Miniprotein binders against b1l550. Designs and how they scored, part 14

Target 1, 279 residues: b1l550
Amino acid sequence: MRLPEELLERARDIHSEAPSHRIKLDRVGSFGLKVPVEFKGFLLLAEADVWVSLPEGRRGVDLSRQVEAIYELSNPPKDPFSLCREAAISLLEKLNYADSSGVSIRFDAPLQDGESLKYYGVEISSIASDEIINKIRVEILGMTACPCTAELIRAYKSSEIAATHTQRSLGILEVSTKAEHPDPDKLASIIERAMSSPLRTYTKRPDEGGLVIRSLSNARLAEDVVREMIHLFLEEFGHLPEDTHILAAVRSMESVHMHDIYAERSFSLDEIRKEISSH

## First folded at step 3 (miniprotein)

Design F21
Fold by ESMFold2-Fast, scan of step 3:
Structure F21 (fold): chain B 279 residues (1-279), chain A 115 residues (1-115)
Amino acid sequence: as target 1 above (279 residues)
Amino acid sequence: GDSEKYLEEIKKLAEEAQKAFDEGDFERAAELYRRAAELARKLLELNPENDEYRYTLAYLLAMLGEALFRAGDEEAAEEAFIEAFELLLELVRKDPENEEYLRLLFYAERRLREL
């Protein structure tokens, strides 16, 4: 059977030509590649994007080298963090005209708790240039119990106890760091703990025979969840480099007749520590 | 067996298609490669874990794509190259050092960029 070698060679010639317009491109590559990865004992099929920067004087990227870089490193399947980092470095080494390279890998991660198994979304990337920046984004769906504003107002006005509604909330943590990728299971745990922490009120009655603990329906706002996520993140990952950037966010999924509520904070470790220490 | 007879027919069709292609009869080449690819698809369906059959199908689809492109049917060419590319991604995942798989994958990718 004839292999189209002549046609492949012509492609290489075209890619090395000067372009009609001398414009740099930030990201050129192969997107949506299917790659096997090994994650904490599980063999998963992940989706990967690989890219490099393209200088103003070159018409096209050598896409064959990009596909080689990630697939050479994916057999046997390895952990997605090592694959991401090593492939980004390999791309920059193999494509010497590029100033930067990047690899992004997406998968649904199993999270085991006793006999239960959950899945949460993970996207990791490594971007290589003079240094390597590692990014991870974790998204996990949870349930929050909070009072509906209308029910709270109604119950208060009518002298009835405020009702609470269970609603779906998506928690998001994104970390960009020069250190290795944070453990996504720990990021997922932070999100879940921030969302599921119970609230209780302590009431003292010294005149009527001692301490009585009363439970009140207190709102766990999206803003409260984001602040708790940040607090828990600092406890677990406060040791990361000071220039580490974090995004913490919550999207509360309301009924079809209401808007979603969204709360977010982006910060560097240096920035947040100065802010907290001022109080 | 039946698989051996399918392979013989595929080879004969591919050889005839190549001759038509070399003569510049791209419409005839496309028809012959299409028929060969259909037989290869049936063969793969009967033997879903046979990577040689998967590669044969991918190769025939890539050649079909090239013939269609040169005949001026860009839409059909794109469909053929997408199918070839998807099959080659499966093959490269299993055997990333295989030069034949990589070369054909790169060829299909290049053609998709030109469409």
Scores: ipSAE 0.000, ipTM 0.129, lowest interface PAE 21.3, mean pLDDT 77

Design F22
Fold by ESMFold2-Fast, scan of step 3:
Structure F22 (fold): chain B 279 residues (1-279), chain A 115 residues (1-115)
Amino acid sequence: as target 1 above (279 residues)
Amino acid sequence: GDSEKYLEEIKKLAEEAQKAFDEGDFERAAELYRRAAELARKLLELNPENDEYRYTLAYLLAMLGEALFRAGDEEAAEEAFIEAFELLLELVRKDPENEEYERLLLYAIRRLYEL
C-alpha cells in the first residue's frame, strides 16, 4: 500500500519548518540505494547515494522525492554515467531549495581476462550546482616487486627471496572534471600498465612462475608506480580541462611487514604541466 | 493440463497469503507466498520462454520478501527480493515500456535499500 497523501502532506510540512539551529548542511540524502545499471552489455546491481544541500532555514529534505528521481531514471536500466548525471540534474530541479545536488554510483566492473572475467572497482559521481562536476575512482589489484629484491635474486638465484618480496598492490586513479567521465576501462589499463604485473583470474601452475619472473623483470617501487600512472594518464587524458584534478595512489600489501606501503600524488593538470616543464 | 493446475493452485495460495498479510500474520503470509513461488518456479521451468509466468514468479517472490521483512527475517527477505529483481531485469530488458514490470522492479529495489 502506498502511504496516504494526508501523511505525505504532513511530512512535507515538517521538512519546510524552521530548524532548531539555523545551520546549513552540505549533504543530506539517501545512501546505499540498490539500482540496476547497464555497463558495456552487462546488467549489474549497483549501489547509489543521492543527496542535496539543505539551507539554514529549512528543517529537512524530501527523501521520497530523491529516491523516486533516481529510480524513475534507472528503469529501464541505463549506463551508470548518464544515470549519474541525469539524476543529479533532476534532483536539483525537483528540490528548488537546494544549492547543489549529487549522485554517486558504485559497482564492480567486468574486465575480460583470457576466457574468464575479472572485476575492478568503479565509483562515479556527478555534483550539480551552477555547473556539473564529474568524478570517477577506479581501483584494481596488481603485482609489484622491489628492485632491491630483483638484484638479490640475480646475485643469489633464490626463489625463496622472490616468493617473500613480491606483493599485491592496489592501484587507484581518481579524476574530477567538468568534462564527461573518463572511460573506466582506460583508467584500469593505465593502472595495470604501471604495475610490475597485472593479476590474472586464472593462472596455470607453470604460468605462476612466469608472473613472478615478469614482476621481477619489471620491478618497481610504489613510488615508481605512482609516477608511471601519472605519466600514462597525461598521455591518454592530457586533453581534459586544465582544472581537472587527479589523485594517483598505490597501496602495496607487504608480505614481510605487518604494515602496508602507500604512495600518492594529487594534482591539477595545470599544476603538473608547470612542474614537469620546470628545469 | 499441468500448467492450468499450477496456475489455479498458485492463485489460491496467493489469495490466502494476501488475506494472512492483511490480518498481520506475516509468518503465515510468508509460508503461503513461498509455496506459491515454488509452484510458479516449476511452471516457469516447464515453460522457460513464457514471460507471463516469469512475471508471476517475480511478483510472488516480491510479496514473499515483503512478508519476510514484516516478520523480521531481513536475510530471507533480501534473498527473495534479489531473485525478484533478477527476473524483473530480464523482463524490463525485453519490454522496457511495460508499467507493471517497472513498478514491481522499483518496489523490489526500494525494499533492497531498506534492508
Scores: ipSAE 0.000, ipTM 0.201, lowest interface PAE 17.1, mean pLDDT 81
Fold by OpenDDE base, second read of step 4:
Structure F22 (fold): chain B 279 residues (1-279), chain A 115 residues (1-115)
Amino acid sequence: as target 1 above (279 residues)
Amino acid sequence: GDSEKYLEEIKKLAEEAQKAFDEGDFERAAELYRRAAELARKLLELNPENDEYRYTLAYLLAMLGEALFRAGDEEAAEEAFIEAFELLLELVRKDPENEEYERLLLYAIRRLYEL
């Protein structure tokens, strides 16, 4: 039996009531939805968050309409960039009381690694209001070699290539821009290039040795990695709007210490350009 | 005095109804829940602002609906669930953070969609 339309309308009225406290909410929505996306020829099941703002005069949000908005656009599966943007816009259209909306989609992105695949973490988001802001966060693991230990060993043994400890490091690039989402593969590449060496899914013994040697020859502090990430980012994406915001970060999972080393820089393109030009 | 008597009788009927329900005697369960609901209705009429009494009525109606549904009387089940829904909607409006109200409301809605 179908609920009488009148009862459904009454149920909807709860959300339209004035709240006890007239306070605007920035984000109200459904988090942890599963949506299919097509990415680089792969069909992936992604996690999605959808939300809208809630005006001070409205008690609640129609959550069903939010969920419908993203699923309607997810069938057939499409690229996550378009899905985010289109869903964010659709949310504002469907929920006309909202002045802003947002969609975030998270998944592990496949990345070709020779004859095998590796992955990096990606979160793609779009926030719609008077303007659309696109956000992308990429996280990828690489390897760093400690230059401090290398110098100590070099000083001690007088070797051209000093042994040092290596650790896995997580590199992070987050970009928020009014332009289209930056290419996540390019962002991942920047992170990998900024580290001592990339990680490989499959290595033969000689290749493994080569990676270690490469790392030793390119020993970097976490601070060095972040600076290199910023430098490489500016070379690749310096054409983005000046108000584009970037977070570059590295978390090094130290092998010698029980704690991780973390370094980050948050900046806008205009800010960093001014900083560089002043030197 | 009078309200306490109604509550005692309602409790007794509800317990008997639940027993009948558990035994698979859905017709008897429905009859007992109907009687309990009628008393709850009277109790609510005497105390229209009492949310506990409103919830009691809604609960009994939901159980009535379930018993009727199991007994094969879908039309009567629908009526019971609709009335429960209306009462619960009022309760949720007053106290939207009440998990019991929400749970029962969702139950009633689910059953209405299955009918």
Scores: ipSAE 0.005, ipTM 0.167, lowest interface PAE 13.3, mean pLDDT 84

Design FA1
Fold by ESMFold2-Fast, scan of step 3:
Structure FA1 (fold): chain B 279 residues (1-279), chain A 81 residues (1-81)
Amino acid sequence: as target 1 above (279 residues)
Amino acid sequence: GQTLEIHITGLTPEQALELAYKLLELAEELGVEIYVEITDGEVHIRATGLDEDAVKKLLEFAAKLAKEFNPDAKITIRVTS
């Protein structure tokens, strides 16, 4: 809903007034907006944050204009990547006192899982200034099996298949690039392939046995998962600009501890290629 | 500490592996180490240094789950001090 134009014309523009203190602000905007998006044939209700930088001499940001910009671009609902990029550009054009603008959009992405669906977390952003930087973060749960406990049990007495403990692990891939956002389904696939096995939304007892066998046969440390994620990422997305930055991480919710195990690596494509080319 | 030995027969290879997996999870919850040997439909479980509570929990869980998989499963239990 818009306010009547006559009311807006008669109101004092407090946002253009001098502030109490002449301090620049990095991000000022509307956070937690509900925005419809179309993602791979699904109509989803996403959460969006929109912001601009605010110069030291201006009291406030025109929040109504920010909300208008993103909602105009969201009708009809479009893919969240185009919405994110176009809204960031539009904000910077419409609010010309700003040096930068940004938009982030968060949603749970559906992924086909046999005859059912499972979901993984997606957060995308576009930050506009002299250039546009596109960022995507994908989080998906998988299963890992501990190789240390497996080796101890195997060493104690022989077994047909190594026995060990398993746990849920959260895999994280975050990509920041001047190119278009990577496909989140491909990022989710990379994470799942790096794990001991994927998690299922629905399994029956025989299917659970198969999942466990796969996990036990493919035991991996959190550190192993991160390295495999990086390897698989380079195979799929090695074509991105060399200054593309990646965060690969895994958080293992250890079944034998009250705390989690965490492993991560941040790198640019240029840096990681130089590192692995020495092998 | 007590030593617990459980021998289970009459399971499919998949059921035997699932039983072994679930017992390993329970053993870690209890802070005890167990050895599991799987051969076809047979599961051999051995654990040492157990207190009475750990023995009870492990054997009750193993027996219950094995019988859920196959009511005719044969379970042999030996507890030694």
Scores: ipSAE 0.000, ipTM 0.107, lowest interface PAE 19.7, mean pLDDT 78

Design FA2
Fold by ESMFold2-Fast, scan of step 3:
Structure FA2 (fold): chain B 279 residues (1-279), chain A 81 residues (1-81)
Amino acid sequence: as target 1 above (279 residues)
Amino acid sequence: GQTLEIHITGLTPEQAIELALKLFELAKELGVRITVRIEDGEVHIRATGLDEDAVKKLLEFAAKLAKEFNPDAKITIRVTS
């Protein structure tokens, strides 16, 4: 049963009331919404967060308006980048007391892998105010091989192909820009190319041996992988606005240690160009 | 493993989305991955690497739910090894 609409007319409008304390809140919203999105011909189930800023003089946000904004734009399902940008703008239009709005969407993206598919993690956001800032984070697993152990074994055995330990490594690229979101497939490709070898969904023994030999011939420290990711990023995306911010990181799950190795660098395009050309 | 392809016509866009969401939930329970494509009330479902039990459960669920939404819905099923 529903309550009579008459009661809604007599009830207090709690959200528009003055709060107990006159304090602004940065993000108030609906988190963990399930939303279908269309990505490169696939219908995927994504998870979305939507929020707005709340001014110091207002007690609450109309959360039903937030859910309405994203669901109106998600039917029929559309690409997550357009959905993210359009929903953030729509939130400011629908909730005129807010100074800023944001939308975050996360999903596992399919990537063609021979005759099969593999998956990598994508999280995007759009934050709208007097301008719009788009952010994307891509995470993909790959393989690294230790050059230190390779050198020791090569010295011992006098072999051109060094034996060493290999491990899974998680590569991370995060980009924040006033331009459109970069293509996540290109970001994933940069990460995989920076590693000793990509990982596969399905391999037969001969192919598996080939991947291992490739990784051994291309042994890299986590520090090497981060530097290579930055180099490849600049080649592919150096045209982005100078105030674009990037995080490049690698977490190596070392097979010979009880702990991981982690390396990262954050920078703006302006900053990194000055650093590289500083002679 | 087996490949399952299901093509459904005759659903509203809202019904197609509901069918897709419920199939994703069932696929998660079965430990399998599916891909779904929706175009103007047409639903295309594809899954690979399935055993016979997973094929049967996904197929029966999709057919039953589609017919509950619209008894006149057309369902085309293709199973390949």
Scores: ipSAE 0.000, ipTM 0.142, lowest interface PAE 21.0, mean pLDDT 80

Design FA3
Fold by ESMFold2-Fast, scan of step 3:
Structure FA3 (fold): chain B 279 residues (1-279), chain A 81 residues (1-81)
Amino acid sequence: as target 1 above (279 residues)
Amino acid sequence: GQTLEIHITGLTPEQAEELLFKLIELALELGVTIVVTIRDGEVHIRATGLDEDAVKKLLEFAAKLAKEFNPDAKITIRVTS
């Protein structure tokens, strides 16, 4: 059931009224919107949040204009990076009382893995003000194994070989930059290469054995994985602006009588280069 | 947890290697850590932090496969708490 249009026309413009307390709000908007996106040849259903800053003298935001801004740009579906940036700019242009705007888009990205498909998590955002800051977060599962098993394959003709319990680990790379969003497939690749071995959506028994043996020969602590992710990131993305900020993290889902193990490092490109060059 | 030690003699190097790979697969399925030492055709297996079910499965698997490779293989077992 719809409300009669004439009742809507007679309603107070509550949003333009003075608030009870003159306090600025940093983010006010529509969260959990479903939007179609085109990503590397796939049509995906993504989830989007849109927001603007609200000045201390205004009671509310025009939520319908926020939804309109992103949906106008999502038909036909386009790549999520362009959608994110263009919607953030559009919000700031359409809602002139705002000092800043933002858009976040989340989806599971398909990745070709041999003859199968696997998926990794992507969240991108663009925040517009007097400049645009682009942010991307990639999360992908991999496998890790204890370093005490590292000698397994090397010791085939030797007197001692060890095997251990492997576990799933979640690798995380988050990048904030004034440049374009980094390619999420490259970020996912960095994370997987830093792990003991990648995981697959579908494996046959021979392939499964190969993954296990590979992880045992390439055993890594969560701390090792984070350091390797940073090293590989610098090789691939060291050309980004020096004030680019990165978060690298790993959460290892231990299956022994232990808690999850978590390791992380946040840094700017300028900061990490100075640290590494001291060695 | 329990500790399982298995000593096997009478396997060829190729048979010992095959036993090793199959034991690694089983140990990972059971969520346990094993150490396997191979010297001069002798195989020593040590596994720690085991429950009774894991001891039984590892022991039965190793013994069965070793005897399948060589019916005259000698198997010595020690289980400690």
Scores: ipSAE 0.000, ipTM 0.239, lowest interface PAE 11.7, mean pLDDT 78

Design FA4
Fold by ESMFold2-Fast, scan of step 3:
Parts: structure tokens; C-alpha cells; sequence
Structure FA4 (fold): chain B 279 residues (1-279), chain A 81 residues (1-81)
């Protein structure tokens, strides 16, 4: 049953009313939306959040216009970077009371692993105001190995040592920039190259021993992994604007401890270059 | 905690006893319990409830002492969590 047009015209516009308290809100929106995206030849179901700023004098946001902004741009499915940027801009056009808008899109990215696929985590966002800031976070698992145990193996070739000091580590690179989003496959590659060895999802001929030996031959502390990630990042992405902000981190799930080891560094390109060149 | 087993062969009975004594002294300093068995120049050491630092220190000293006594000694090491 539809209501008469005259009754609808008389209905209160609740969202345009004054709030109970005149307080600005930074992010108000629709979170956990499912949207299809096309990523490097794959059709994926991603999860999206969309939001806008809400001024102190307005009670609420028009949530239906937020959903319209992203869904209009998601049919047909397109790459998540263009979708993210275009939807953030569209939100400001549709919701003129907002001073800023944002869109985040999360998905598991496929990466070729021999004859199979493995997956790594990707979260991208675009925040629009007087300018657009693009952010990407890549998380991928790899292996690290204790350098001290590796030195003992190298010193005593007549000894047999079980590799109980190898462990899974989660590498994290997050980039915030006024330029386009960096290629997540390149960020994932940087993380994997900084670690002792990558993890495998599947192989027709399992080589667990070979993976362990590779890890022990390239043993690295969590602190070593973070420094190497930064070094490799600067080689690949040093062309980004100087105010680009990066977070490099690793979380090592230590096999000999009940807790994890964590190392991180955040920096701008301007900051890190001055630090490296100061000596 | 970690469990460490070290089996060393190729030492003289005197060298085996000296290595066992040195490792027992280190274990006492680290506050860990070890079991040492010596037979015909063979040394078997077992330690349980170790943290990473204790494992590395015991491994380092066992390997170093064995090499100093006889670089041709055979060493077998197992570490379990």
C-alpha cells in the first residue's frame, strides 16, 4: 500500500531538522555494503563503507543517496580504485551539506602461486574534500626465521637442527597519497621479498623442507623486515609526492613465545629521505 | 616452553664428562633443569620448559664445546615447542 502524495508532501524531513545537540560528526554513513568489482581480470564481491561529514546543525544524512552514489558507479562492475575515487566525489555532489566524503573498499586479492592462487588482503579508500587523498593497505603472510639459529646451522654442518624458530609473519604496507593508489601486487611483492620466504597455498609436489631451508638461509628479525620493506618501497615508489605517508609494519607470530612480536615505522617521503641523507 | 635434545658422539669419555659439567653449570645459571646421560663418549642432553634465549645459549655452548674438543664430533639437535 502506497501513501497519498499529499500526505507525503506534509511528512517531516527528519534529516534536515536541528539535532538534540549541536555537535559535528566526522563520519556518518552506510557500512558493510556488498559491491561487485573487477580486479585484474577477476570478478570479486567486495565490502564497502561510504560516509560523509555531518554539520552541527543537521540531524542526519540521507543514507539512500549514499547507497545510490556507489551502486550507480558499480554497474557494470569496474576496478575498485576508480569506483572508490568516483564514489567519493559523487557523495559530495549528491550531499551538498557535507564538507568531506569517504569510501573504503575491502577485498581479498588473488595472486598467482604456481598452478594455484593465494590471496592477500587489500583495503583502499578515497577521501574527498578540497582535494582527494587516496589510501591503500596491503596485508600478506610470509615466513621469518631466527638469525641466531640460522648462524648455528651454518657454523656446525655436522649438526641436524629442527626449524622450530621459523614462524608466520604478517607484513603490512599502508600508503596515503594525493596521487593514484599504488599497485597492490607491487606492494605485496615488496612485503614478500622483505621476508625470509613467501608462504604457499598449494602445490602438486609439496616442498615443506625446501621452504624451511630457504627461510633459514634468509633469516630476518621483525626489525630487519620493516627496514627492508621501507628500502624496497623507496626503490619502487620514490616517485610519489613528497607528502605521501607510509606505514610499514610486521607482526611475527613467534613459535617460541605465547605472544607476537610487532615492529612498525610510519613516515612521509620527505621525512624519511631527510633522515637517510642526514648522515 | 621449548624442549631441547642434544646428542653428541665422537668425544672421549673425559671430553664427554667435561662437556656435560659445563652445560649443567650453564643450565643452573639460566635456572633450567637438564638431564645428562653419558655412555662410551656419547652425550645425551635433554632440557624442558625453555624460553628462546635459553635454547640459543644451550645450543651455542654445546656446539662450541664439542667443536673445541673434537671438530669431527657428530651432533644431533632436536628442538620442540
Amino acid sequence: as target 1 above (279 residues)
Amino acid sequence: GQTLEIHITGLTPEQAEELAKKLAELAKELGVDITVEIKDGEVHIRATGLDEDAVLKLLYFALKLAEEFNPDAEIYITVES
Scores: ipSAE 0.000, ipTM 0.127, lowest interface PAE 15.8, mean pLDDT 77

Design FA5
Fold by ESMFold2-Fast, scan of step 3:
Structure FA5 (fold): chain B 279 residues (1-279), chain A 81 residues (1-81)
Amino acid sequence: as target 1 above (279 residues)
Amino acid sequence: GQTLEIHITGLTPEQAEELAKKLAELAKELGVDITVEIKDGEVHIRATGLDEDAVFKLLLFAIKLALEFNPDARIVIRVTS
């Protein structure tokens, strides 16, 4: 919604005034904007946040210029990666008092699952200053099964399956890099392969039985899943710049507890290679 | 056909008997033959000549009921193709 021009002409420029306290702010902007994007042949309604840094001597930011920056680039809809990067650059051009700008775009990504579709969460960001940092976060649900004691497994050697508890687990991979955004479908694939089994949008009873049996044959702790995600990530994306930062995490919604179990590891590619090489 | 073996520990003798009784009723409905051995709250279930649907139904029922009796029950499953 725009204000009448007559009102704007008579109002003071509050944003250009000195603030009550001379404190720099890191992020000020428009959050929760709805923008259309094109993702791998799908037209999606995404949610976007746009922000800039605010210097200590300026009271506020021009929010209308932030909205204009992203909407000018979203018509016609384009891929969310190009939109994110181009909008962040445009924000610095339009708001010259800012030292940095950023854009985040969130959407549910469709993934082909047989003849049906399933969805996983994607959030991408581009932060522009003297350089551009691209960030992507992928979240996808899978299934984990906690292992039984070694003694029970040994008793049933032909299958070595132990069923103690199965539960939904949320796998998370977050990547920050000076290179282009990694392919979110590949990140989602890494997470699913690290889990005991993937979840489906649709399953019939015989398919459900197979899924449960596969999960039980591949029982993993949240800690095991995080380590496997890191291993698989290094196989697929080890070529990224050495200063690339990764967060790998799992939140297990334990069926026998009132609370969740959480495991994570943050690292740079340089750090993790040195750690692995020392063993 | 599939062979299903389930070993459940952590149940009381009364809970084990109730689980065995209800599993036998389900097996009869499915037209399958099961063998159940109970000792001191430990339940051993064996069924042979199963299709995947029967394996799933028996397995899900046993897990659900055992965990309703004791959330800390330990369940070991052996499925052979």
Scores: ipSAE 0.000, ipTM 0.151, lowest interface PAE 16.6, mean pLDDT 78

Design FA6
Fold by ESMFold2-Fast, scan of step 3:
Structure FA6 (fold): chain B 279 residues (1-279), chain A 81 residues (1-81)
Amino acid sequence: as target 1 above (279 residues)
Amino acid sequence: GQTLIILITGLTPEQAEELAKKLAELAKELGVDIFVEIKDGEVVIYATGLDEDAVKKLLEFAAKLAKEFNPDAKIVITVTS
């Protein structure tokens, strides 16, 4: 039902009223918005969440102003990093009662794979207050091969024979920084280089053999992959501010188990440098 | 069908060629197709659509012959279904 304009003009501004309890809320907003973005020459449909803090004296958030903030900046489509940062800033400008704002954008990023494309997951966020904190999470599938099973088979048949099982593994790098978002293609590259081998969208018969052989000659535990990801991250992104926070993780989809194996490490750049230098 | 992949390292180029030739002869006797790639002393053998008997025969033959050529040869084997 549409309400008459006269009634809408006389309606209470519910959002500006005092709440039943004077409690601040950290994140109130519109979640699951579909927004177009331009990423490295591709037009993609991304999913966005937008939010602001709500002070203890205000009953509700103006949701229409949140949607306006992101959609005004998404026409024409632009890169998701600029969209994320600019929308977070715009939310604070439009909703002056908020102490902080945030925007999160999720999409599947195309990555060149021979003559085809493969995809990896990207989630970026910008949180604005007196400062801006940028966060990025990259997830990409690769292959790992078990060194323990290889060693058992080597011992059983011959000291020179190695065989093992392989499994799909999800590599994860998440970075929170006051600097600009790291390039997700570089984060994806770090994850793939840390794995026993990358996965491919299109594989010919001989290429399939090559992938499996590479994974077997480069057998790695999930724990090995996480340590290698951290090492490679420090080589590529060690110049970021010392308070930059990183999560490196691997989820191994074990073919011989009904459950997954998971390994992770969270750290700041300051923490990890002190840890490594203690040797 | 099963897939068999064998990587052998530590052979001379001449030993690698002889191993590849003899494996191709065995594959023909078994009625299966194999792919063999030789590079810098490494031999990669790839075959698909194999039954368990063909896998066993190809694998055992490759391992035996490689070790006869060089007891220090390294052999990596994977079998997937």
Scores: ipSAE 0.000, ipTM 0.184, lowest interface PAE 18.4, mean pLDDT 78

Design FA7
Fold by ESMFold2-Fast, scan of step 3:
Structure FA7 (fold): chain B 279 residues (1-279), chain A 81 residues (1-81)
Amino acid sequence: as target 1 above (279 residues)
Amino acid sequence: GQELYIVITGLTPEQAEELAKKLAELAKELGVTIIVEIKDGEVFILATGLDEDAVKKLLEFAAKLAKEFNPDAKITIIVTS
C-alpha cells in the first residue's frame, strides 16, 4: 500500500512547528512495530518500540524516519542486539533535534530442553545519548517447592516424611549496563538453576514425577530463589562495569493465597560487592 | 482438588507391589485416581482429584505400611496446590 508523497511532506512540515506549550517530552515514537530478527539460527518475528526525546521547541517527531531507521537495519534480518544498538544510533543521526533515542525489541526465545524446545521472554533495549546504555530483561517460568507448612510437618513429626507445596514461579533478571547486552540464554540458565526445578515443554507422567521429586529435594522460598539468582549472577557476570544495575525478582503463582507472592532486589554491582564484603 | 506425589525408597520389589496393591484399594474406597509406578528401588505414586482428608488418609497409610516393611524406608511427599 502507498501513501501520497504530498501528504507525507505536509506531515513533516507540521512536526517542525512550535508546540502549544514549550515542554520537553522524554519518549515519543512508534510502538508495536513487527520486525524480523535472527536469534541463534532461528528467524523470529519480534515486536519493536522506537523513540526519541522531543525538545520543547518542536511540535512533533518524524515517525516515518523512525520506522525507516529500524527497517533499513532489519533487512536482511540480523541479531536483535546489533539491531537494537545500531537502530538507536541511527535514530539520533536521522533525527538531529533529539538528544536521546531508544529501541526496545521483545520476542520469545527458543531454549533447548533435551530434544524439544521451550520458550522464554526476552526484552532488550538500547538507549543512546552521549553514551549507550544497554538493557536486557529475561523472564522464564520454573517450579518452586515451598518448604512444608509447619502444621503439616508437625503432624508427621514422628516419621521421616518431607512434605511441601509446589507452584509455578516466574523468575526475572533485568540488567542495565554500559557494556554489551548479557547473553539471555545465560540469564535464563541462572534463573532455572536458582529455581527448585525447570518446567518442560512436554512431560510424561514418569517425567513429571521426576520433576516434582527434584523440586522437593531442592525446596526454596521465593526469597531463597532471589538470593541464589544474585549469587549465580555475580559468578557469571561480576566482570561487568561497577555501575551496572540489576533487578532480580520472583513472582510465585498458584499460591495458597488469592494473590501472588513476590520478592525482589535491585542493586548496582558496586553496591552489592560492598554489602557482601562488609563482614 | 489437590495432587499428591509420593516416592518411597528402600523396599524390595515384592514389598513395593504389595504397597501399590493396598494403596490402589484405599484409593478406590476414597473415589480417587492413582497411578503407581515401580522403578528399581523406588515406588512412585501420583494421586489426583484429592481433598485434604483424602491426602491425609493416603499419606498416613503409605507411610505406615512402608515403615512396617522397612523401618529405614525413606518417604518423600509433595502436595501440589
Scores: ipSAE 0.000, ipTM 0.219, lowest interface PAE 13.6, mean pLDDT 77

